# Designs tried in a protein design chat: VH-VL binders against Proteasome subunit beta type-11 (Psmb11). Part 8

Target 1, 253 residues: Proteasome subunit beta type-11 (Psmb11), of Mus musculus (Mouse) (q8bg41)
Amino acid sequence: TTTLAFRFRHGVIAAADTRSSCGSYVACPASRKVIPVHQRLLGTTSGTSADCATWYRVLRRELRLRELREGQLPSVAGTAKLLAAMMSCYRGLDLCVATALCGWDHSGPALFYVYSDGTCLQGDIFSVGSGSPYAYGVLDRGYHYDMTIQEAYTLARCAVAHATHRDAYSGGSVDLFHVRESGWEYVSRSDACVLYRELQKARSLEQELEAKACGIYPEPATPQGARECKELFVEQEEVTPEDCAIIMKTETM

## First folded at step 4 (VH-VL)

Design q09 (from zb03 with light chain Y101W; framework fv_zagotenemab)
Fold by ESMFold2-Fast, scan of step 4:
Structure q09 (fold): chain C 253 residues (1-253), chain A 120 residues (1-120), chain B 112 residues (1-112)
Amino acid sequence: as target 1 above (253 residues)
Amino acid sequence: EVQLVQSGAEVKKPGESLKISCKGSGYTFSDYWIGWVRQMPGKGLEWMGIIYPGDSYTKYEKNFKGQVTISADKSISTAYLQWSSLKASDTAMYYCARLEYDSGWYFDLWGQGTLVTVSS
Amino acid sequence: EIVLTQSPGTLSLSPGERATLSCRSSQSLVYSEGNTYLHWYQQKPGQAPRLLIYKVSNRATGIPDRFSGSGSGTDFTLTISRLEPEDFAVYYCSQSTHYPWTFGGGTKVEIK
């Protein structure tokens, strides 16, 4: 599983892979890991989707009751504290360990991380799941609060796609959501392998264009070099926002 | 009323193409997966594949991949199962069903079925 | 793929009697995170299947309390405490723990 969310000038982005693990030896149907709570609030899932969905159903009922009593929905912060309290009361009984709440309230865009022990943290960037270290590698380098909407979409897609390539337990497609003042929007679902292949093609094209500009042509590989390929290894390079931007150039130019 | 309504029975000859439909109503069609299940005459149920209408992501069971095409049009809340060239062994009842995947990965709503008969 | 074996193939009983249907899987259906995705569907002649029991023991909406599911790991049971005339049908177990989803061969509950 790889889920991420970040807060920026134009709202909150949430993105997730769609891989569902029903056994390590067989592929499963796509899984929805970003769940709407209400018009201006999304939650991510971890553990089993079913367990997290149970918490969100209970949460929706409580939010509705509080809206009736108070005449308004609780803030995102209030909702995150409520969810944390609910999860901590049932600690050790449920498989939903961590989640991110992505919303917009009277204070603007808001993002909270909620852990099953009752921890509730406000922040600008969160990634959850087995792929999160790989997603953070991309996010930490590319994120800034003042990024444009298109930059945010590109960053989120690249971060999840990179994580799915590196993490054995992430895969499938990339779901992308955007929470604005007007509410949440389901932006897209994109095949993670296709996104990663386009990134690789863009890098290859740029390298080839640079080589041609210098008047250099690659020499054919010789058969006696086969042992070098078996014995040599090269570390995968980190996926960067600049790499993701190259994909856009290949589509528009 | 929440329901799935399938197209009517079809009688076709080998080699002909066919497209059958499954229309959802009473719920947000693009929020649920639609699965297809085959039942050969006098036999049990066989899983064929699934589609998410929101973006048309499709996953086939291996034995059906390349033999049928599953598609959907969310603007009219309809999923489709299509053959480019029918064979006699395609004679069966075909069901569509809605997958409840947030809480248990089970089929909570079924269409009435479309009988497809392929004979010369 | 996971093979689900249902027994008996046919169960001949009278209204008012108890029915016990078995479903055995070739592998454990316990998901690595603790849930077991075994479900039961009922199919009457000329009709589409309908959900009876999901995740081993949970009754679907509108299903009478005479239907109950139990079991764990690889061994599962559907019980109908007192057969009503409308209960004579074919019952299928199904698993969604491992892809591809599979169904058992069915148990036909027929009137004696």
Scores: ipSAE 0.000, ipTM 0.395, lowest interface PAE 16.2, mean pLDDT 78

Design q10 (from zb03 with light chain H98R; framework fv_zagotenemab)
Fold by ESMFold2-Fast, scan of step 4:
Structure q10 (fold): chain C 253 residues (1-253), chain A 120 residues (1-120), chain B 112 residues (1-112)
Amino acid sequence: as target 1 above (253 residues)
Amino acid sequence: EVQLVQSGAEVKKPGESLKISCKGSGYTFSDYWIGWVRQMPGKGLEWMGIIYPGDSYTKYEKNFKGQVTISADKSISTAYLQWSSLKASDTAMYYCARLEYDSGWYFDLWGQGTLVTVSS
Amino acid sequence: EIVLTQSPGTLSLSPGERATLSCRSSQSLVYSEGNTYLHWYQQKPGQAPRLLIYKVSNRATGIPDRFSGSGSGTDFTLTISRLEPEDFAVYYCSQSTRYPYTFGGGTKVEIK
């Protein structure tokens, strides 16, 4: 699995490979690893498809309930904190789920990393999955906030394509999404091998620049500028023990 | 058996107060939202508002806010719709309904209705 | 507020005939996650409404297979393939995509 997301002047980019695991008695369908949560919010997935599907189902229900109660959806920060709190209710069940929440709210583009142990971090770049060390190598060297839309698309495709080439557990195609103020867009699905081949051709022309963006696989780095959700959240949106019990009753995980 | 049972028909004069009830049974009452729907004689269904009995959070449709009070008592699995001063225009059938809100967001269970007649 | 417009207002049909009921919404009923929260309710004279079809095309428990729902976006249809005597009733479409939840004006299916 390789999923990534980054925040830039024109929104949030999310990208993922489509490689999936299934029983040997059936063909393995392409996996969707970037999941719409609502019109201005996407989530990436890692871990098992069943675990991720369960958390996104629970999250969508809770966001609908909060929209009903408050007349508006929570901010991206509030949603990330909510998801982290919900996951904390299942602490000790060994669910091992990591996600990046990619959205646009009243404050503009926002990106958060949430892990099943309750970790919640705001940042500008996140990558998760077995291919993430390779994706981070490309992202850390090619990213800057003022990228054009086309530069952002190219960087995201490059990072996933390189990760799929290096990681035995990533492959297939590259799904690319862009979150803007108007909502999320499914930009493209591109064959990873075709993308990698095109990147190899580009490197022959611009070897030094391309190597910095797409051909370098440095050690995984801590995302630059990462901050804990609780440091940035201006008001409490914590799940109460009562809220948690209600969620658990309906899901029976 | 899962059911919603509403209080009996009422005949009132303008200016009188009224409180009608909707009692749930066969399920955990505080786990579901209860909606209220008005149907004037010979007319269609009109949304009034909704309550979550677990914490008594209530949300009204704009035209009913201030005209009626929706409340609930989870200890006796009962929701209420109340008027402080009835008008002739309040003459209608009133339904309560349970919202399935986990996946479908539809009203899967309805009370039998309470007919309220307001006349001199 | 989402307005639902049902047509026709009245259908006069005989038992055994096919009934086709329309519901149009003023806005798309697709919720941001991709689900469409359009439902159909049946109301017989003197009775409470009964859930018939939920989320466009799913039949509620106990509803015969002669009832089917279809549609997308803003244009929805309820079809009764072969009317039985007990099917003569008023049918309402309803949306729960956005609050406030709303109902269509109803289509009365009456015997001729």
Scores: ipSAE 0.149, ipTM 0.624, lowest interface PAE 4.2, mean pLDDT 83

Design q11 (from zb03 with light chain Y31W; framework fv_zagotenemab)
Fold by ESMFold2-Fast, scan of step 4:
Structure q11 (fold): chain C 253 residues (1-253), chain A 120 residues (1-120), chain B 112 residues (1-112)
Amino acid sequence: as target 1 above (253 residues)
Amino acid sequence: EVQLVQSGAEVKKPGESLKISCKGSGYTFSDYWIGWVRQMPGKGLEWMGIIYPGDSYTKYEKNFKGQVTISADKSISTAYLQWSSLKASDTAMYYCARLEYDSGWYFDLWGQGTLVTVSS
Amino acid sequence: EIVLTQSPGTLSLSPGERATLSCRSSQSLVWSEGNTYLHWYQQKPGQAPRLLIYKVSNRATGIPDRFSGSGSGTDFTLTISRLEPEDFAVYYCSQSTHYPYTFGGGTKVEIK
């Protein structure tokens, strides 16, 4: 699973892979990991799909009750606190490990991370699931709050596609959603392999253009494989072993 | 048997007070919202308001706010609709109904209705 | 406040005929992903209303399959495939998407 969301000037982006698993003798349908909660609120899923779907169903009911009582839907912050409180009261089955709530309220675009232990954090970028270390590598390099809508779509697709290539438990397609003041929009579903191939081509071209602009002409690699060592180093620089360990402890409980 | 039973028909004069009832049975009364609906003779259904008996939280439609009082007593599984001073224009059939709010947000159970006639 | 407009006001048909009743909303009744809180109630003379169809197309318990609901957004239809004598009634659409909950003006189905 790889899901991500980030807040920017024009709203909140949510994106996810579609890989799902079922019995060996049946075709596995594409998984929906971004779930609409209401017109201006989306939730991502990580952990068991059934548990997360159940909690979003319960959340929708509770939000409608609160709208009835108070005349307006709760803020995204209020909704995140409500979800955390509801999950904390549950007994029996395991809950979904982590979720991100992506919305637009009276304060503008808002993003919260909610964990089944009652944790509720506001932030600008969240990625969850087994592929999240790889997605963070892309997000950390490309994100800025003032990015354009098209830059945001490209960043989200690149981050999920990169994670699907690296993570054995992520794959299929990339679902992309955009929450604006007017509501959420399902932007696209793109094949992850096709998207990753296009990203690799673009990166190769960009590196070539940068080398020409700087006037740098590297010498051929030595027979001893010194270039291969540099290549491995560069590949790992975006994600530290410590970062991976922390994320795994959070996501796999 | 899951049912809502309303009090009997009433004939009143303008200016008199009235309190009609809606008693639930066969389910946990405090777990469901109860709505009130007015139907004037020969006319359609009008939404009046809703109450949650568990904490007596009440919400009125704007045209009925201040004209009637909706209340509930969960100890006897009963909701009430009350007027302090009736008018001839209050002549109508009044229904109570239970809101199914777990999945559909519809009224799945209705009382038989209480006919209120206000005339001089 | 959401206004529901039902048409026609009266529908005169013979038993065995197909009845089509319309309900139009002043605003979209979609609340979340695919959930539209439009319901149909049947009221026979001298009786309380009875839930017939909920959330556009779902039949309530005990409702015959000749009754079906369809529509989306702001335009909704109740269809009775083959009218029976016991179907003489007034039919109301209702929305619970937004408070205050509202009812349409009703369509009276009468046997000609």
Scores: ipSAE 0.224, ipTM 0.648, lowest interface PAE 4.4, mean pLDDT 83

Design q12 (from zb03 with light chain Y31F; framework fv_zagotenemab)
Fold by ESMFold2-Fast, scan of step 4:
Structure q12 (fold): chain C 253 residues (1-253), chain A 120 residues (1-120), chain B 112 residues (1-112)
Amino acid sequence: as target 1 above (253 residues)
Amino acid sequence: EVQLVQSGAEVKKPGESLKISCKGSGYTFSDYWIGWVRQMPGKGLEWMGIIYPGDSYTKYEKNFKGQVTISADKSISTAYLQWSSLKASDTAMYYCARLEYDSGWYFDLWGQGTLVTVSS
Amino acid sequence: EIVLTQSPGTLSLSPGERATLSCRSSQSLVFSEGNTYLHWYQQKPGQAPRLLIYKVSNRATGIPDRFSGSGSGTDFTLTISRLEPEDFAVYYCSQSTHYPYTFGGGTKVEIK
């Protein structure tokens, strides 16, 4: 799995490979690893697709209830804190789920990393999954906040394609999404092998940003500019023990 | 079995107060939101507002805020719609409806309606 | 607030004919992929509205299969494949994607 997201002047980009797990005897359908949560919020998936889908289903329900009560959807930061708190309620289940929440709210583009242990970090760049060290190498060298939309798309495609070339558990195609003020947009699905070859040719043709990003061996990287969610907010948008009990009862068959 | 039963038709004069009711039965009343919808004679459906009887949280549509009061008493499974001072323009059929909000967010159960006629 | 525009306002047909009713929204009704909160309600004269179709295309319990819903984003259709006498009524589309919830102006299906 390789998923990535980064925040820039014109929004938030989210991208992922499409490699899925199934039997060896038949072709697997392409996996979708970027999941819409609402019109201005996407989430990436890592860990099992089923686990992530369950969390996003529960999150959507809670966001709808809060919108009904408060007249507005929570901010991206509020939603990230909510998801982290919800996952903390279930930490005993040994779920290893990591996600990036990519959205647009009253403050503009926003990006958060959430892990199943309750970790919540704000940042400008995140990559998740077994291919993430490889994607980070590309992203860290090519990223800048003022990049154009086309530069952002190219960087995202390059990073995922490079990761799929290096990571045995990533592959297939590259799904690209763009979150803007008007909402999220599914930009493209591109074959990862074709992209990788095209980006190697771009290096030869003096596409310096892409070539530097794609040609240099990636090194494991810490998310750049990350800030702990608890440093941003008083504990306001947390799931209460009573809310947690209600969620648990709703999910039992 | 599962039903919403509304109070009977009302004929009132401008300036009078009125409180109409919507009683749920056959389900746990405090677990569902109750919405109120107005239909003026010969016109379509207009959203008024909603209440969660479990904690009496209410939310109004902007045009009805301050014109009506929505309330509920979960001990008797009843929601209310109230006017302090009726106007002729309040003449309409008023419906209450239960919101299925677990997965679908639609109104799956409706009261029979209460006709309110305000004339002088 | 989201405005729902229904057309036509009145549809005059005979029993046995096909009815096609349109509902257009002022903005997308997609909350997330697979979650479009557009619903259809039927109202017969002197009666309360009744849920027909929820979330674009799902028939409510007890609703005959001659009723079907379709559409995406901002453009939605309710189809009655073969009208029966009890189907002459007013039909409303409604959205619950965002609060305030809203209703379309209604389409009256009447006997020709």
Scores: ipSAE 0.013, ipTM 0.537, lowest interface PAE 6.9, mean pLDDT 83

Design q13 (from zb03 with light chain S32D; framework fv_zagotenemab)
Fold by ESMFold2-Fast, scan of step 4:
Structure q13 (fold): chain C 253 residues (1-253), chain A 120 residues (1-120), chain B 112 residues (1-112)
Amino acid sequence: as target 1 above (253 residues)
Amino acid sequence: EVQLVQSGAEVKKPGESLKISCKGSGYTFSDYWIGWVRQMPGKGLEWMGIIYPGDSYTKYEKNFKGQVTISADKSISTAYLQWSSLKASDTAMYYCARLEYDSGWYFDLWGQGTLVTVSS
Amino acid sequence: EIVLTQSPGTLSLSPGERATLSCRSSQSLVYDEGNTYLHWYQQKPGQAPRLLIYKVSNRATGIPDRFSGSGSGTDFTLTISRLEPEDFAVYYCSQSTHYPYTFGGGTKVEIK
């Protein structure tokens, strides 16, 4: 699995491979690893569990209830904190180990990493899954906040395509999403092998650009500049005692 | 099985207090929001407000805030709509309805209605 | 608050005819996740409203297939393909996209 997301001047990009865990390219359908939560919020999924979609269903319900109570949707930060707390209540159940929340709220584009142990981090770039070290190598070199929309699309496609070539557990196509103030857009689905071949055909220019920037691929590292959700002021976005009960009710039929 | 049963018709004089009820059965009452709707004689449906019986959180439509009180007692699966001092303009049919919020956010179950007549 | 305008106010038709009812919203009813929370209710004289159609086009349990809903954004339609005697009633559209929830003024379908 390779999923990635990054925040930039014109929104948040989310991208993922489509390789299924079935182990057969003819029998297994393509996997969707970026899931809409609401019009201005997307969530990524890891290859750990197909039940990540279940968490997002419960999250959507809770967000609407909170909008009804408070008159407005929680911020992306509040939503990430809510999801982290919900997951941590049932930490023995690894339904969805790691995810990135990609959205737009009153403060603009926002990106959070959420882990099942309750970890919640704000950042500009996140990649998750077995291919993430390879994706980070591309992202860390090419990313800057002021990049154009087309530069962002190209960077995301290249990073996922590169990761699918290097990671045995990633493959298929590259799904690309863009979250703007107006909402999320499903930009494209592109064959990863075709993308990689196109990159190889342009490799003389890409090699020259990479040689000018760095001599070797960056080593995988903890996201730099990430902020713990607890550092942020989150008002009326705290988890209620009933959040755990909601999950139990949903899962037990 | 699953139903909302409202209290019977009321005939009152201006200035009197009144409390009408909506009792749920056949489901877990505290898990659903209950909304209140007014229908004046010969008129359409008007949204009044909503309550979550699990914690008694209430939200009113602006025109009804201060005119009525919505409450609930989850131990007896009953929601209430009450007036401290009735006016002739409160003459209407009042409906309670259950909000289905897992998938559709619509009112799938309605009480039979309580007719309130206020006259001297 | 979201205003729903229904037209016409009254439809005078005979059994067997097609009824087409309109509901127009003052703003988009698409919620942030892409769902549209526009619903249709039927009310017969002396009875409580009954859910017919939810989220634009989904028929509620027990509702005959002659009832269908369509539309998007701000323009919605309820269609009754072949009126039966029991279909002469008042029909309300309603939105639950944003609070406060609101109802249209209603369309009365009556016998000619």
Scores: ipSAE 0.030, ipTM 0.570, lowest interface PAE 6.4, mean pLDDT 82

Design q14 (from zb03 with light chain E33D G34S; framework fv_zagotenemab)
Fold by ESMFold2-Fast, scan of step 4:
Structure q14 (fold): chain C 253 residues (1-253), chain A 120 residues (1-120), chain B 112 residues (1-112)
Amino acid sequence: as target 1 above (253 residues)
Amino acid sequence: EVQLVQSGAEVKKPGESLKISCKGSGYTFSDYWIGWVRQMPGKGLEWMGIIYPGDSYTKYEKNFKGQVTISADKSISTAYLQWSSLKASDTAMYYCARLEYDSGWYFDLWGQGTLVTVSS
Amino acid sequence: EIVLTQSPGTLSLSPGERATLSCRSSQSLVYSDSNTYLHWYQQKPGQAPRLLIYKVSNRATGIPDRFSGSGSGTDFTLTISRLEPEDFAVYYCSQSTHYPYTFGGGTKVEIK
């Protein structure tokens, strides 16, 4: 799997490969690794299992309940903190999940990395999955905050296509999403092999530069990231076991 | 009344298929995980796996993965445990139990058990 | 996988006596939220298990106060202060700190 997201002047981009696993005699449908949570929020998934989809369904339910009670959806930062706390509540089942939340709120475009241990980190670029070292190679070279929308789309497609070429566990097509103030948009699905072949000549210099930078990538998440998410919005609180019960129950007896 | 009711005892031969059930009532079935526990005759409790009926997400204990299938139908508040081909070593009492996860991650409600006997 | 070791395997006592049951874990049962997810279940012959104590020391609804749990880290105890005839059963400790959830081998409390 390769998933990535980055924040720039015109919003947040999310992109992913579509490779999934199945039995040798069964055709696998293409995997959806970028999942809408609400009109202005997308989440990425890092695995081929249904673990992330379960978290997003529970998260969506809680966000709708909070919108009903409070009259508005939580901020992206508040939502990231909520997701981290919810995943922490479920750690006894060993649901180890890494995700990126891509959204737009009252403060503009926002991107957060969330890990099941409670880590919550705000950033401009995140890539997750077995192909992420290869995607980071492309992203680190090409990214800048002031890029145009078309430059952003090209960068995202190139990063995922490059990762699918190099990573045995990534492949298929590249799904591209763009979160704007007006909401998320499914931009395209493009065949990864076609993209890679078409871009090969234009990327010869970049491939040489990437070879020189090979294998030097830091871990994307730390425990201190959870404190940074809390610091950004003091009004958001941790989800307690009691809160988890409220989220999961439609109505108590 | 909040309860889990399991299907009746089964007597089967090796190689036969079997599907036993666990029906919840008196609570919102889709909001709780349902676990399955095996107890071999004269032995202790052994964890098998768990399902969230809301979306049928399952987690197995490694020794039962591929040996049994856990499933659920939330429209009739029922969870299932299924074997494609029974073995004599599957002879045991099988319990379903509801996971209470908001207060302490314990099994607060248990079915009465289904005795499965597999003999040639 | 966390292994829970219960001792003794069998405890032979008379009604009115105090029972002390031990459960030891192969790893700490303290979760990152500082809670300890160690629970006790009672099983009578021919019956399903019943929750007695959850998170080390909390009595489940309807459980008499003669049942108490204690312990920390890897060493846990279930105490029955004064055995009643209905208390003769097998008692299992269980952990839900880490998946897979596991049970101890059980301690049978029987009439002497």
Scores: ipSAE 0.007, ipTM 0.424, lowest interface PAE 11.6, mean pLDDT 80

Design q17 (from zb03 with light chain K55Y; framework fv_zagotenemab)
Fold by ESMFold2-Fast, scan of step 4:
Structure q17 (fold): chain C 253 residues (1-253), chain A 120 residues (1-120), chain B 112 residues (1-112)
Amino acid sequence: as target 1 above (253 residues)
Amino acid sequence: EVQLVQSGAEVKKPGESLKISCKGSGYTFSDYWIGWVRQMPGKGLEWMGIIYPGDSYTKYEKNFKGQVTISADKSISTAYLQWSSLKASDTAMYYCARLEYDSGWYFDLWGQGTLVTVSS
Amino acid sequence: EIVLTQSPGTLSLSPGERATLSCRSSQSLVYSEGNTYLHWYQQKPGQAPRLLIYYVSNRATGIPDRFSGSGSGTDFTLTISRLEPEDFAVYYCSQSTHYPYTFGGGTKVEIK
């Protein structure tokens, strides 16, 4: 599993691979690892998707009850604290080990990490699952808060695709979601292998172009024929049509 | 048997007080919200308000706030709708209903209704 | 508050005919996790309402397959493919997307 989320100027991005596990040699269907909680809140999953889906179902119920009581949905921070408290009350059961809550509330884009021991942390970047060390490698190099929407999409896809290439327990496709003030949007599903190859090719080309601009390596050798022509004109004095005519006359008395 | 049983029909004069009941059985009463719905003779359904018996939190529709009191006693699994001073315009059928909130946020169980007639 | 408008007010039909009932909301009923909190209740003469359809298109327990719901956003339809004698009743749509919860004015399906 590789899931990630990061907060930036234009919202919160959530992305995940789609690989799931199953029994003896049977192909498993694609897994949903980013789950909508309400119109402006998404949750990522770790562990089994079924366990996490159960917790998000219970969370949705509690949020609706609180909205009925208070007249408005709890903030993303309030929701994260609620989820942490709920998880800690059910210690010892098979649960999601960790999750990220990605949302937008009256304070703007918000991102929280929640762990089953009751931990609740606010942050700008979180990655969870067996592929997370590989995803962090990409995120650490490319992330900045002021990135454009397209830069954010590319970074998220690259990080998950890279993790799926390195992590034996991640794979399939990359699901990409974007949470804005208007709500969450399912941006795309892209094949991880195809995406990884395309991103690797683009990165290699970009590095090569940068190196050439800096003069780190020399230009390719000029073709033999072209060099010979230039060398001939340099080594001999230029011959005019008049000079040629005189030479011809002298030889043919 | 999961059910909501309401108190019997009432005939009252304007100015009198009244308290009608809705008793739940066959489920944990304090785990569900109970809503109240009015239906005036020959008219449609009108939302009045809702109560959570677990802590007696009550929320009214704007037009009913101050006109009626919704309450509950979880020790006897009963919700109440009360008027301090009835008027002729309160003549209606009153239903209580249980809110299913795990999956659908719909009213899956309804009482049989209490007919309240206010006339002089 | 969300206003639900049902049309027509009355449908006069014979057993075996198809009934199509409309419910229109003053604003979108899409909410939490993308679900639409529109439900249909059936009220027979002298009886309390009962849940018929929830979440736009899901039949409640014991409701026969001749009943179907459809729609999205603000426009919803209840269809009874072949009316049986027991189907002559008043039908109400209701929303629980936003508090206060509201009901449509009802559509009475009556015998010709």
Scores: ipSAE 0.006, ipTM 0.489, lowest interface PAE 10.0, mean pLDDT 81

